# Designs tried in a protein design chat: VH-VL binders against Thioredoxin-like protein AAED1, chloroplastic. Part 7

Target 1, 196 residues: Thioredoxin-like protein AAED1, chloroplastic, of Arabidopsis thaliana (Mouse-ear cress) (q9zuu2)
Amino acid sequence: AITGASSGAGIGKGTADSLDTVKVLDLRGNEIPISDLWKDRKAVVAFARHFGCVLCRKRAAYLAEKKDVMDASGVALVLIGPGSIDQANTFVEQTKFKGEVYADPNHASYEALEFVSGVSVTFTPKAAMKILESYMEGYRQDWKLSFMKDTVERGGWQQGGILVAGPGKDNISYIRKDKEAGDDPPVEEILKACCA

## First folded at step 24 (VH-VL)

Design ya6 (from y2 with heavy chain M34I)
Fold by ESMFold2, fold request of step 25:
Order: sequence, then C-alpha cells, then structure tokens
Structure ya6 (fold): chain C 196 residues (1-196), chain A 123 residues (1-123), chain B 106 residues (1-106)
Amino acid sequence: as target 1 above (196 residues)
Amino acid sequence: QVQLVQSGAEVKKPGSSVKVSCKASGGTFSWYAIHWVRQAPGQGLEWMGYIIPIFGTAYYNEKFKGRVTITADESTSTAYMELSSLRSEDTAVYYCARETYTFGSDSQYFDYWGQGTLVTVSS
Amino acid sequence: EIVLTQSPATLSLSPGERATLSCRASQSVSNMHWYQQKPGQAPRPLIYGASNRATGIPARFSGSGSGTDFTLTISSLEPEDFAVYYCQQYDSYPLTFGQGTKVEIK
C-alpha cells in the first residue's frame, strides 16, 4: 500500500480495520459492507461533501471522463455521499453519473476515514474560484439537496476524499483527504494509483 | 480591465479608527478574495487578511485580531478595511489586492493591486 | 509561520547586466511568487508558481527553484527594472513576504 500524495492519512491495515463494520446503502436501500465495493475488484471511491455540492458534481464528472480507462483496467468507479437514498437517486438523475452510487446517511465511512470538516475549510478563496469555474462550465449547485434537514444537521461543512482500494478488503493503496472544498488531485495521480 | 481604486490618504490620532475603501471595476467582484496588505515607510509588506464577497467570509492575520475588520458591499463592488485603536506603528500604506487562481498550475497570487492609501497616525 | 529570507539585500548593477535574486523559505513551499515594486507604486506580480511569468512580464524575467530555495533572474537589466523585488508564499496562513531585494543602478 502507498500513502496518498496530497494530504492522505496512513493507509493499509489500520485504515481497513476502521472500515470493518461500516455499511453503505445502494440506491434500492440495501445495506452493503463498504469493503464489498473493492473486495473482488479494484475501485476508485470518491466521497462527496454532500449530494447537492457543485464541486462534488464537477469531481464526479472529472472522474467519469476517465471511466473508459478504469473499465479497461478492471477498475470500478464509485461515489459515496453522506445522505439518504432519495438524495443519492436525485444526484444520479441530475448528473447522469456513470459510476456506482451509494449513500452513507450515518456518516459512518466519513467518521472512520477521519475526513476533515469545518466552515473555514469550506468557504475559501480557492473554493470560490472553483465554484465560479464550475458554473461557467455549466455545473450547478442543487440548493434543495444542500438545505435538506439531514445535510444541514451534519453542518454542511463535511469534506470528502478519494480512496483507491482492492482487490481485497484490506488492500487500500491510496487515500486522499480533501483539505478544503474543491481540493482536487491531478487526475494522473489517481490513474497512477488505480490503473498504472 | 480590472482596476482597484482606494480611498484617499488619512491623518489620524492615536486611539482612533480608520476605514479604507477599495472599489473594484472592470471585472467580476463577488467571487474574488480581496486581501489587505500594509507597508510601513521604508519597510516590507505585511499581510492583514481577506474577504470573499460572495461568501461574506473574512479571515484575519492573528496579529491584527480584534483590531481589524474586513467587509465587502457587493452592490457597490467595494471592499473595506477598518483598523481600530490606532498606534503610531500603524502608520503605513495600506493596499488592497485581488487574489487570482491559476487552474493549470494550482497557484494563488495577487494579480491586481489598488494604488495604496497612506494612513498617518500622529500624536 | 513561514519565514522568507531574501538575499542579497541590495544589488548595484548597470543596465545590460544579469541580476540574480535569492529567496529561502523556512520550510518547503509550492506556491511561491515574485512581485516588483517601484518607489511610490503598488507591487505588481512578476512570477507565480516559482517559474510562470505573470501577464505582460517580458521574457528577460525568469524564476526557478523548488522546496526551500528559489531564484529570480533578470537576464539583461533594462532601466525600468531598477526596483525592489519581493518573494511571497501562499502555502500557509499567515501569508508572508520576504524583506525585499533592491536592484539599483550602479
């Protein structure tokens, strides 16, 4: 296993242990152990800030542009968001995201991976510029999803990250914890971790 | 072309406050962080903080905490910096500067600067 | 807080000569920038991201370096290049500038 290049915490056995009991929901509401997402295949797993976030929607599209490279390498593209299956389904309907989508309404994976949270890492000068760029490229914030009660109760300041893991439940080769909203790695960094 | 125009020079007594304005024109105001940087006579540059008008959020250099307030008015495309409890060492030229972000190189730097506002604090 | 140390404090040179300015950071930085300031004027951006010329900056200005050691080079000084030059980092708050290097006419 390797440590993520940007801001990753430790990877490998310790991180895999923290995920042992974590479950996520598929779009039909079935509970899936999170490690099943990479047990039998490698996966690139993006953890969104929330399902209405314009920056997360742009990241999802940015990763989906590389779906063919991932498919050719036998690598799944997965997005996990902190919210309900209704919010996840709305995200899929609005974005047409080509990867798999799962919901984590209890934030269990975010807590286990110790992703950053806070107002001061959400509303930064760089995030403002990236939101503006995203709007000029045609991406939009879904304000209804952004102001749903469960999103607001969790603060709305939750940051995400990117995980590359599998095959094998304990095989985590890359973790990147976003330092602030819109903290995107170069795509080559992710492709090196998943698909080199 | 983007231009930042600051309010005129001021002479202040110790213990008073000053509020400097920075009016932007020729570009989008609300999405760009506006920073404040001061320069004492014959000295280097000292960063004071910023505001992001669209978010209404400000961030301050801790050495000015409690004495500086940075605000913005989107309707007039104007940022403000207010410094209170003035001392003689606050005599400086105060600049506003716009932050830009270069997407290709992931760089944040100041692309446009105001002309500067001299604030003189004299007994 | 990241401290930036510039050297030399002053360069006394003639037009046409090469100027080499140094900036050393107290820890590794990736967002290093250079500004030019003439007397009575605001600073202007010169180099961003260590090596990229800002808009309108002529090719005689170049930047290099990484980690903690950065260099600004003016390959052939023009009369308008006699000014003070500051390095600046944006890796962590508070944002900091070097103390400046004055390039003056011999």
Scores: ipSAE 0.371, ipTM 0.791, lowest interface PAE 2.6, mean pLDDT 87
Fold by ESMFold2, last read:
Structure ya6 (fold): chain C 196 residues (1-196), chain A 123 residues (1-123), chain B 106 residues (1-106)
Amino acid sequence: as target 1 above (196 residues)
Amino acid sequence: QVQLVQSGAEVKKPGSSVKVSCKASGGTFSWYAIHWVRQAPGQGLEWMGYIIPIFGTAYYNEKFKGRVTITADESTSTAYMELSSLRSEDTAVYYCARETYTFGSDSQYFDYWGQGTLVTVSS
Amino acid sequence: EIVLTQSPATLSLSPGERATLSCRASQSVSNMHWYQQKPGQAPRPLIYGASNRATGIPARFSGSGSGTDFTLTISSLEPEDFAVYYCQQYDSYPLTFGQGTKVEIK
């Protein structure tokens, strides 16, 4: 059950205000204001459930398949995960993701964007089928990352989303909040939002 | 080639409970939601709930007010439905059914059904 | 809860005739399915997602419709097609079925 949230100029003013004080960590541990990720360029920003999630790893890969289209349009591909820089580095090592990766160990961006959370939206019949399909395609859950303290403490039930923003701090042109684990938009919807 | 085989018919008194089993073979068990659907004599089909064996999580139709418990045992590839505080209205054939998901049409439907278990509640 | 209303309740037809079964939903649905049930047997899937034939279902069965109005068509009835047919939605919990349309020999 996927519904598009919104697109168009001006939709992001309230969302941009919610992000004013939010910082994320680059892979070296430096604090970056989240709006810097799209201040000077448009970006597609994927928010993972956590760095060990097989469904999030598959989404990252399918977005990366479109990196040439994004590059041709001057659009950056960014992934943010709710965890430590060590977990983010492990994700990069295991997946070879070609976009930029940032960590949000405090969940500040997730709180500001009000992403959904809950057991009943994590463990659904559709999510189980999507996990099985992902395994058949060769993707794997990282169980060590999945059981790390930060993942468990912040809730394994956290959902993510996709944001298209920039250039400009306040220019949020698309936001999609996942309703359940594996709630992937059609690729065409993302490309229309970033690169049409 | 997937097959769901249910336990045999039962006769029960009002106020008692019944536990029906559904054993899967010929395919992967743990990843597929197993639903329970009942059919009173001469009536239509009524959905009761499901379990996802790999997650161990169940979801129930509120109509049954906590009288139904659905469980699964991955080691035996068997799902169970227990209905308590039985009433004469609970006389029905109880089916288990496996859910499948079709990525092209984003559809969730029941591709395989058990043969049904008649539960008769009489005083 | 989404209510599914099937019509007619009974179709009395001869082999070789065309059967048209209707299912109307109380609100728009996209996950509409059809099942066949013969006496003493479990239901079996016929059509999923309004119009897609389930595995092993003969071409004489077809489904159509969207929104609130859905149709199952059997182009030329065979003796084995005399059964009860149910529509079912998977858009919202609780999952619901129509009350059935019985297709019987005239």
Scores: ipSAE 0.417, ipTM 0.799, lowest interface PAE 2.2, mean pLDDT 87
Fold by ESMFold2, last read:
Structure ya6 (fold): chain C 196 residues (1-196), chain A 123 residues (1-123), chain B 106 residues (1-106)
Amino acid sequence: as target 1 above (196 residues)
Amino acid sequence: QVQLVQSGAEVKKPGSSVKVSCKASGGTFSWYAIHWVRQAPGQGLEWMGYIIPIFGTAYYNEKFKGRVTITADESTSTAYMELSSLRSEDTAVYYCARETYTFGSDSQYFDYWGQGTLVTVSS
Amino acid sequence: EIVLTQSPATLSLSPGERATLSCRASQSVSNMHWYQQKPGQAPRPLIYGASNRATGIPARFSGSGSGTDFTLTISSLEPEDFAVYYCQQYDSYPLTFGQGTKVEIK
């Protein structure tokens, strides 16, 4: 599989327009315009495949390992997952993730950002190897979240990505759309986009 | 040591089918994609597709999609490739190969190969 | 589909000589691999990711290149190195191999 990223000035206009009406839920159920997450500060925003995904939990952990660098640069760490507030709260409880967490139960941000979806990009040889490695490192899939009705009805084929944006609602400086499950960028690429 | 052992040589008539087995031992089976690659006499290597046993998912080279079926049985650590509607140009050695992923170089390649199974298609 | 073209088709050399094998891709690739196949045997991996030696491969084998042009070098040929060598890409499906370079004794 091939992975790709886009970085640089001026990439945000079309992407920002796609997000104009998108709202996500905080952990208390309040609707938040997604651009408010980076309106007043720069943010690294990770979009999970779903809240039970072992690969997404590992990505969240490796981004959180760099939270001190992000904090020193005034950059927030945010995770958005497709699912309910209850699923988001379960994720926070189980992982102790130190960034902000939001839910997108209608997948609006995923649709607006045109993240990849499909069986052929979910069940890949590389994804299998990364899941195995994640298990050997002590990460675990939450099978209850993975097999909740709304996750199963969507098929679990949704992929995620990483966005670096702000300050300012239209200021999107980096977007990476995962090409398959487990398509992680080197963390240095993210740090260059947010913090250098 | 990981080892892939394939079923024996077969002689088939045009229009029939063949099913080749590939039994893995000495390592983990379910998490590794098992690929099938064939080699006609005196010719190079041609990729046919793979299966990932833990997912139960197969992916096929479009050239063979209507004629090839790849399956796996985790309980016996065995992958299978069945090729139907055989033609004379299907005469080849059929290999199974295990894919590995190297986390440092982000590389996917075939680290272990079966010994090959000769399938001869003749009238 | 990515086409891999190997050159030369046949390389006739003596033991102790340096062998240089080329593989050209029809488009840029990052996951290029090399396999060795001796007569009557299955292929075995030599080089993965253009330049990394697979397990158990002697230091006389090295790989280099990027983009569309890749090279396998055998610094000093041993008797067991006379075989057919294939490059293979894993950047897009279908996975493809080059047509092979036969390294034979002069």
Scores: ipSAE 0.321, ipTM 0.768, lowest interface PAE 3.1, mean pLDDT 87
Fold by ESMFold2, fold request of step 25:
Structure ya6 (fold): chain C 196 residues (1-196), chain A 123 residues (1-123), chain B 106 residues (1-106)
Amino acid sequence: as target 1 above (196 residues)
Amino acid sequence: QVQLVQSGAEVKKPGSSVKVSCKASGGTFSWYAIHWVRQAPGQGLEWMGYIIPIFGTAYYNEKFKGRVTITADESTSTAYMELSSLRSEDTAVYYCARETYTFGSDSQYFDYWGQGTLVTVSS
Amino acid sequence: EIVLTQSPATLSLSPGERATLSCRASQSVSNMHWYQQKPGQAPRPLIYGASNRATGIPARFSGSGSGTDFTLTISSLEPEDFAVYYCQQYDSYPLTFGQGTKVEIK
């Protein structure tokens, strides 16, 4: 599979409506309506494949390099991962990610946003090369998180995406659904959506 | 320098199968997709599928209707393509090719090719 | 399936002349490549990503185009350039090649 991500401005009420009942967990285990993450401020929200993923850890790092630009524009940086709060806390401890981190253990946000899943979009020639590059740069897969029962039961085939939303629960200005593992947009595209 | 060396020419009867090997040397094998492309005499190039050795995953052109199997052996740096239920139309030179990825242009193309293996299917 | 149509089928030219080869795609393509194949040899990459020369390819080879229309140009033909040229897309499976343009001595 070599399909690319769908992206664009002007995504509207339909996407926001699909998220109406979705809740995520903060690191303390409190349930948060997902739209609260951008209700009162704009946010860049990255949806990871899973908390142990080497490609997602690299994406988190490159987004965090632009946190000062986001902060200057009043924009929050948020990461959501499919998994438990324990997995989310392990991710924060290992990566020292400077943005906010939330867990979605029931995968409700992924289902509502219809993110891609499948073996054919996870194990691609391009993903193999990007994983190799990430290892050469010093990033590592967390094998303990990768082999946890929840991750294994889904086979690790879940893909993520990036959302720019807010202020206002219905105000979604950018969505990118990863078409395969490692399908990173240029960071400038995200900065234009959030901070231009 | 990377080299792909294929097994020798074969003559086969209709209905039989053939297995062509492609041995890589002079570079990393496991992370690069190995594709198979065939060329009938006097004709163009036709893509058959690939394998990614590190994942053990293969992907096939639907045209071959489950007749093709592509595998890899990391320990010998060798990819294999097996084509079953051979027909006279399967007479072709079969190439293996290594995919590379260019991060700057986000391009996937074939940087190294094997020398080709002629498979002749005749009664 | 993305169909690639090359034109002309045959291009008869003399050394030193400019060759212009066309490849038209049935759908928009961003991952377009060109290969050269000499008689009795495997193809080799010439141009990747429409316009980037592959390793070791001399400057007389250039590629251009976007969307559905792509061009390979050989600015001044050398004797070793008389071969068949194929375009290839990597936007959608199955991966497909054009039928080829033969560049031959006139």
Scores: ipSAE 0.375, ipTM 0.793, lowest interface PAE 2.4, mean pLDDT 87

